# Designs tried in a protein design chat: VH-VL binders against Cytochrome c oxidase assembly factor 8 (COA8). Part 71

Target 1, 167 residues: Cytochrome c oxidase assembly factor 8 (COA8), of Homo sapiens (Human) (q96il0)
Amino acid sequence: APERGAERRDTAPSGVSRFCPPRKSCHDWIGPPDKYSNLRPVHFYIPENESPLEQKLRKLRQETQEWNQQFWANQNLTFSKEKEEFIHSRLKTKGLGLRTESGQKATLNAEEMADFYKEFLSKNFQKHMYYNRDWYKRNFAITFFMGKVALERIWNKLKQKQKKRSN

## First folded at step 3 (VH-VL)

Design f50 (framework fv_belrestotug)
Fold by OpenDDE, second read of step 6:
Structure f50 (fold): chain C 167 residues (1-167), chain A 121 residues (1-121), chain B 108 residues (1-108)
Amino acid sequence: as target 1 above (167 residues)
Amino acid sequence: QVQLVQSGAEVKKPGASVKVSCKASGYTFTDYYMHWVRQAPGQGLEWMGVINPEGGSTSYAQKFQGRVTLTRDTSTSTVYMELSSLRSEDTAVYYCARSLRWFGPTYFDYWGQGTTVTVSS
Amino acid sequence: EIVLTQSPGTLSLSPGERATLSCRASQSVSSDYLAWYQQKPGQAPRLLIYGASSRATGIPDRFSGSGSGTDFTLTISRLEPEDFAVYYCQQYDSYPYTFGGGTKVEIK
């Protein structure tokens, strides 16, 4: 009887992608886009002999990913809400119904929607500036630790070679 | 046939939280908004909030702002209403009700059977 | 918010009589975004009228809605025994959506 793979109930309201990589994975996996953030989550590989420095790097990467997921999930939520409200309010102001006589959804023209996008970007400009600043800080830190890990790995390889020559 | 089936009655203490579910069937779940309306014993109907078809947008009545959270699971066709910091005044029957999207009429054409929430010390 | 005032609070009538229920809005309701609901004891509300005058699917012809602006009316032309219930008006013109206080139609 084929084991009915337990449909993991996507109950987690938390934007944590329930994507689980194969158990025997020896590398990072990229999941499908998250339904809220539209960002593809990365499942980081954990080596059996992970050094403290490697662990720190992994944690920083994970934290940064979570931060990004949360930010964009919230931004997308806000965007969707404000977009719908904008359309509704503009139609109302024009004295237009929400539906045409044919029962079709009433829509705004491209120019009106352009106004929405401009206003939305203007309103959220400061938020995006802070996001970008923090994004650079986080990525700089990650890059710095990547360099440290690389040096550590080189050093460990050199020590191993010396030990083999001495025996 | 369109059906909205809500979770069972809840009894909670003041300060606690309650989460009520509303499972939809018999129609395209993602084509409709879901609203929550409550009714205190012997009182009228009070609109609490709405969640969009995709679950990516919510709006709440000011009275419930900060205490109510609506969520939506499209995979199970279920909407959830969580109300925190419960008070005695929150004792009511809570209804889920569907409506067309923003760009259509927003009357409530189908209702859940209601969930009784009792807040008592 | 738009406040809806229903009158009378209670309407006592006999079967076969005409019922007229009023719903007054504190401000104009645009595009006739007004609905009427029937609620029986222990049951969820049932949609009767939407768009001020459109009958919902399955609603008998004896129910009719009228009005515009701030004044709306639900009329039951000939009361049936099953029509004794509480009736609510609701506006969906603007957030927050609001209901009237209800009119109880009871048997005389």
Scores: ipSAE 0.017, ipTM 0.547, lowest interface PAE 7.7, mean pLDDT 87
Fold by ESMFold2-Fast, scan of step 3:
Structure f50 (fold): chain C 167 residues (1-167), chain A 121 residues (1-121), chain B 108 residues (1-108)
Amino acid sequence: as target 1 above (167 residues)
Amino acid sequence: QVQLVQSGAEVKKPGASVKVSCKASGYTFTDYYMHWVRQAPGQGLEWMGVINPEGGSTSYAQKFQGRVTLTRDTSTSTVYMELSSLRSEDTAVYYCARSLRWFGPTYFDYWGQGTTVTVSS
Amino acid sequence: EIVLTQSPGTLSLSPGERATLSCRASQSVSSDYLAWYQQKPGQAPRLLIYGASSRATGIPDRFSGSGSGTDFTLTISRLEPEDFAVYYCQQYDSYPYTFGGGTKVEIK
């Protein structure tokens, strides 16, 4: 028990957008887009009488959200960093400074940037394919458990009707 | 590309301390937890502890509590494992391993190459 | 602590055969926080499966994981020469994280 609780002290890690939903909400709440991933985080409502199956679904959805947020935050940062490095390298090759005479950042033309985009896409092709496969697997699992939870709720309603009728 | 590169093999006498390093590259160092796992010759894997590089918070297996210290240097993206009061039973390959963050640390998606520590009189 | 027991200790098979590896937990593992790793001699372990059934990036589809609660299985549908290795299960539900004793898959 105590050691299991220690894991949860790390639940507010750096790099993940933090938000607090309205306290009056009894349902999931969607926040603003994260600075790095550009995805909207979801705060999941936890009912007091959450079933083990409902808890499994919620944790799966939370884990999938964290995975998705981390992937896109890392991808966007990697793209930005490599783009800047590419621009710097090309400007150095041309014997140009990082800034124009007007003090603005020196930029490359569209034709030169096309080389970067082609290289970036080729380099990251496998990474994006694996992301897509994991995304489908996660969505399938979530859909499957959503179905199980729906069936559980229907079954519980039917059981309650039978008990009320009998009593 | 994600890489975890560990320091070289160490030979120590009983009672000494050893400090093994694990240098991370290819990802944002503070966004993932780092674990240490050891493996004695011909034996299985044994979890030692974890560090959150962002804040430096640590958790250790009870067996190593008081002998192991995990630290990190964010400027060099390096995690350190220091094990004190070495015994012959501490002879093992020591691995660092990265874990994805979700309600705390999780499974180990990338591993270092391992560092052999030999403790002999 | 959760104790993981792997069976068999050694599995002797020929290439092309199906391998079924068992991992049993001393208490229920929540939310399928169970991973499988492959280790070859002189190498670090390699992640195969996480969340009991999710295949890690780059892992061939002949590897599959199943199970929940206390009983978990790793299946290799058709053994390739490179699959002869030691396999470990690991729980990440509670501290301390624990590994099974390993199953060695060797050539018959």
Scores: ipSAE 0.000, ipTM 0.457, lowest interface PAE 17.3, mean pLDDT 81

Design f51 (from b10 with heavy chain D99H L100P Y101F E102G Y103L D104Y S105T G107R Y108A Y111I; framework fv_belrestotug)
Fold by ESMFold2-Fast, scan of step 3:
Structure f51 (fold): chain C 167 residues (1-167), chain A 122 residues (1-122), chain B 108 residues (1-108)
Amino acid sequence: as target 1 above (167 residues)
Amino acid sequence: QVQLVQSGAEVKKPGASVKVSCKASGYTFTDYYMHWVRQAPGQGLEWMGVINPEGGSTSYAQKFQGRVTLTRDTSTSTVYMELSSLRSEDTAVYYCARHPFGLYTSRAFDIWGQGTTVTVSS
Amino acid sequence: EIVLTQSPGTLSLSPGERATLSCRASQSVSSDYLAWYQQKPGQAPRLLIYGASSRATGIPDRFSGSGSGTDFTLTISRLEPEDFAVYYCQQYDSYPYTFGGGTKVEIK
């Protein structure tokens, strides 16, 4: 069957997400968990007078979310596929059917699954190491730009307050 | 050095039982399934059953169900095949064979015992 | 039960010739679960190929396997004197596991 995936304002051909109110009234919102990554997407509100710095921060946050979502969707898919292959292989070796008489999926006990988990963790150690490295790099960059945006906003507020007080 | 060593030849009368042993060495006994296959004189190979040495769970071919029993002794790394109610057509060479399994590639019987000749004669 | 039919029953060839052995299944067998064994008189079978095309450890390059579905082939590209033996195919896709009737490769 076709997969719909997570919907957001910028991704639909129509340009409007079912979860976002009209453009000028929108604020950041959290959607339902993605079917594959099990992560909740965040849809970012775009201010009418978005500065170049605010745009860079928003884009970085959006790119990081998409990267994170793709990584976990792929990881979960790989885990599920390899787990099923392992279970099918073990059940064939035992001469057991893939389904019980009631039609339920046949399973292996925790001891039998230990070999699979050990091999899966070992095989994916390098991938998880690279993920963690990139995750830290992205969070550092986001925190840095958040600081810059905060300083810009404080500066602009101070300028407006000073100007208003001069009257 | 991985090897499977089987017990010696047996001569039995019809109606008797025979118990063949298969001793494993050179690998972790509980990590691999063990199968039993027989071969009548001048005939092909016939699968009898499998045992998981870790838990002792077994599965048998329908033809042998009720007559064959597979067991293991973890302390001696040995698998046993007992066949009861012997008939002349049970005269065959009986082999044990190791079955490694991988997550993504199904493997077959990579290591075999030397075979045990069982003769059923009146 | 899946029945495996091997043909021919006997191949009479000379050293240096190519041997092609056929194994046909009565129903579809995943290529991941098909193996080939070599057996010499008085000896246990020796695993040659598993998963239809993967050579087992220590097996010379002259042995190759191919096929899918119901048709599988073992090829020995250039027969050596030690290759004259009986060859069996096996499916381990469906219980009970079954073997073919064998193909004897004999010297001409």
Scores: ipSAE 0.000, ipTM 0.453, lowest interface PAE 19.4, mean pLDDT 80

Design f52 (from b10 with heavy chain D99V L100T Y101K E102Y Y103L D104W S105G G107P Y108G F109M Y111V; framework fv_belrestotug)
Fold by ESMFold2-Fast, scan of step 3:
Structure f52 (fold): chain C 167 residues (1-167), chain A 122 residues (1-122), chain B 108 residues (1-108)
Amino acid sequence: as target 1 above (167 residues)
Amino acid sequence: QVQLVQSGAEVKKPGASVKVSCKASGYTFTDYYMHWVRQAPGQGLEWMGVINPEGGSTSYAQKFQGRVTLTRDTSTSTVYMELSSLRSEDTAVYYCARVTKYLWGSPGMDVWGQGTTVTVSS
Amino acid sequence: EIVLTQSPGTLSLSPGERATLSCRASQSVSSDYLAWYQQKPGQAPRLLIYGASSRATGIPDRFSGSGSGTDFTLTISRLEPEDFAVYYCQQYDSYPYTFGGGTKVEIK
C-alpha cells in the first residue's frame, strides 16, 4: 500500500474549486458547496446551436458566479482569521490559554463574541455596500438578458411555424 | 536566555516509580503550559501529558492515565513528572517542553529540556 | 486521536539536493497547528516550522513548510551537511498531541 491518494481538485485563480457534472448532462448541474465560499457552483450546459445572445447570457452568469464565489471565499477567510485573532486577544487579556488542559479548543461566551461580530460588521460596512451595488447591477443585467433570450426564442418559434418551406 | 534544565539519569527496577524534574528559567513560568514527551531507544516521540503551572491542572494521554502524575512548584519554577509501576517498555529519554498560552498560531514546543534518560532494568 | 503518517521513512540524498518530506493526518488539522522538528543523535528535538509554514527563530530560509487539511510538506531546498537528521511532524490542534513516525534524511 504505497502512499497517497492524489487530491484531484482543480482550483480557479480565485481559489474556488472546480467540479465536473455527469458526462451526459443536457441541463445546468449544481455541485456541492465550495469549501471556501460555502456556495454551490453551477456548471452551465452549452447547447450545440447556442445563439450569440444565449452565449452572452451564459457568459454573464458564469462571470457573476465566479465574482460571487471569489467575494465570499475571501470574506469567509477574513472572518475566520479575524475571529481567531479576536479570541486570542481576549483570552490573553483574561490570562487564559488557547487550549484547555483537557485538550479542547478554548472558546469565548456569546456575550464576548457579540463585540467581535459588531466590530466585524462595522469594519466591513463599505465593502458590503459595494458588494450589494454590484450584486444588483449584475442581477439586473442577467434579468435583462434573460428577457431578451426569451423574446428571441418566441420570435424564432413564430418564424418556424410560418413554414419557411412555403417558397 | 530561556532554559529548561532537567534532572539527571535514573536507573530503576520494574515496579518502582521515577520522578523527573524540569526547572524553568528566563521567562514567566506561569505564561506557558509544560508538556512531557518521551522517546524510547531508536523510536519516535510520544506525548505523555501537560500541566498548567498556574493552578496545576493536568491532562494525560490515555495510555499513561493512572500511572503518570504531573505537578509543579511555582516558588522554584519547576515541573515534575512521576511515572509509577515502571516496566522495561518505559525505558526512554523523557523531555519537558514549553508551549505558550499567548501566541496565535503558537510555535508549538519552542523550548525543550535536554532530556532525562530513565532505564528500567530487566 | 489524530494519527500522523510520515513518508518516506528514510530519504537518502547528497548535499546540495532538494528534500521533500510528507506528513499526512488521519483527520483534518486546523490551519496553523502543525509543526516540524529536527532531531540529531543525542539531542532534544528542535522546532523548525510552526503553523504549517512559519519558520521558527534562527531557522535558515532553505527550510519551508506548506500544506493544509490533511496533507503537509516540509521542503529543504539545498541540503547542507548539518541537515542530515530525523524530522518529525506534530499536530497541536487537539489533545492528545501527536507526532509522526519520523523521516530520516541520510547521506548517500
Scores: ipSAE 0.000, ipTM 0.450, lowest interface PAE 22.4, mean pLDDT 80

Design f53 (framework fv_ebrasodebart)
Fold by ESMFold2-Fast, scan of step 3:
Structure f53 (fold): chain C 167 residues (1-167), chain A 121 residues (1-121), chain B 108 residues (1-108)
Amino acid sequence: as target 1 above (167 residues)
Amino acid sequence: QIQLVQSGAEVKKPGASVKVSCKASGYTFTSYGISWVRQAPGQGLEWMGWISTYSGRTNYAQKLQGRVTMTTDTSTSTAYMELRSLRSDDTAVYYCARDLWFGEHTPFDYWGQGTLVTVSS
Amino acid sequence: QAVLTQPPSVSVSPGQTASITCSGDKLGNKYAYWYQQKPGQSPVLVMYQDNKRPSGIPERFSASNSGNTATLTISGTQAMDEADYYCQAWDSSTAHYVFGGGTKLTVL
């Protein structure tokens, strides 16, 4: 049988939420959280009269989003895998079964899990540090180009006011 | 001194399997993915797939799905590509290439020297 | 599926400007990358994110990408630039890389 029980909006390619406050003319949309990264993607509107500068900004934002989605999807997958391996290793070392009397997965206490979180963070410290550096660099670049686009639009608006005044 | 050094040339019979290695040095292995690209004699470049050196997650070209397996050994900073059920049209130079997925996207900024795999009967 | 089309060959005289095109549907909405491959050698990245040059690549190399066409331009072409050139882009819908068929640049 075809899979019909899945929540349609969460799995459908066109499941989209608007970024703007309620307004019919808003063109950028925020999608549902990605299954692996748990981040909401933004679907960018492409205007027909997009300037080269506007295109550069959009490409930078799209590239940054793809980079960010890939990073967190792989980070979350790695975390889940290593967490399960850690739990199984510790339970085996203690001579405990992998299942409780009720058949549920056996777990470690909070103090033992703190060891895992500490190890995971320290092992990933350099990776996360480089991620943060690149994240800030990308956002600085995006902000810079947003400023350039804003100035271009102000200049174009001033040119239009000049033309109207000449009438 | 960033380098990707691949294993030597191999000659295989149709139906056999080949496993090519790619040893990385001069950078943090787990910060970059590895893509595999092949080139048949006198032909263009064909992307085969990509592996995360951190998570082990792979993405394979649909054409090769089911025949290719990519793995890594972080303790030796080595990536592997195994291709099974070899056919004569698998004769090619196989390359590994470093794929940056953090910061500026600079796919394949460094390449291995290539490994010639010849499939002959 | 995204397909990138390149002319099979381009010929120029030394000192002339060479232009190598790469065409694909909405390619201008993706980042384009360029690789140089000399006979018996591995490819070398010569251009990334449409128009950025890696360290060590001569200033005579430039590129653009708009609409359906990305272009690699080599000004003052030298004999050492004789090679095969490949364009590449990422297809996010299939999560794979796509290469152009390659262009052989001959410097007469």
Scores: ipSAE 0.005, ipTM 0.479, lowest interface PAE 12.9, mean pLDDT 79
Fold by OpenDDE, second read of step 6:
Structure f53 (fold): chain C 167 residues (1-167), chain A 121 residues (1-121), chain B 108 residues (1-108)
Amino acid sequence: as target 1 above (167 residues)
Amino acid sequence: QIQLVQSGAEVKKPGASVKVSCKASGYTFTSYGISWVRQAPGQGLEWMGWISTYSGRTNYAQKLQGRVTMTTDTSTSTAYMELRSLRSDDTAVYYCARDLWFGEHTPFDYWGQGTLVTVSS
Amino acid sequence: QAVLTQPPSVSVSPGQTASITCSGDKLGNKYAYWYQQKPGQSPVLVMYQDNKRPSGIPERFSASNSGNTATLTISGTQAMDEADYYCQAWDSSTAHYVFGGGTKLTVL
């Protein structure tokens, strides 16, 4: 039985942007756009006296970022593959090669490509709906925790002022 | 195995026509083009033209415009090259080659064995 | 019509490196191909897309492009490499393939 060459599924490498901010950074850093997702990664600053609530917020932001990176990396890969397949298939149907008679890369016209985009969006509509729902859910949670952290910081500042007045 | 098998040698008089066949096997015939190349005795390779096996579209070398016709029969996976108004300088080995129409490059990766066409008075 | 120029002959000793050049005004990296032809045989594709080899072509064969010149390099040349070598390019202006004049490689 001829060993079916395992089509190496080009799994989008979980390429966490190897962007390492300077070690002495006291703020969040924004990296260059990721080559797969085209999203700019954020490296979150970790304070020396990070509260449990601040840590939870940071983790939630990190997880949400990773989720977004993975989603768009996969989506972009799928889009690119399907687009290429569509073009190739359409060219073949027309009896055309991947190159024009002039030796240029064969392309489809704007109308044909519009059909591709419509079909692609239609096929992925449900996926995008779920993404948007989850995106809102995650961002709502982040915003909620941001509020909690802000309140905690205010409370801690007030306690410190009271201690200074009592001494 | 991929193979291109050409018709046998031909001897023709000046002004006559010759039709060379190239039978393809081992691959999907309509997925690749066919190019024709000739080589005069002791000379280099000369590209003659190509044909789409799917659409029948052709492109011929300028020097041969009006004298050459390329055709295909998809039912038999055979390409044909007809050269008309033969001259002594048309004496050459004629080759068919598979023209790869994928990606960014188009090499001739498989060749026929060649067909000698001799034009003599 | 675009013309590809090759040296008519190149001689090399066994085990040495042979270099065959092909010069043309529109030689792009994407459109240079190399063929080997032995006497009485059909041409064989040996290099395409700069440094890509078809299956069965030895690793000693390589190709490069610099400006308007493509070069076929045969490292550790063997007696069996004695043949005619042709470069080929796509002329986008005429939509034609063009062959070089060919180079006879002699292994001395």
Scores: ipSAE 0.015, ipTM 0.592, lowest interface PAE 5.8, mean pLDDT 86

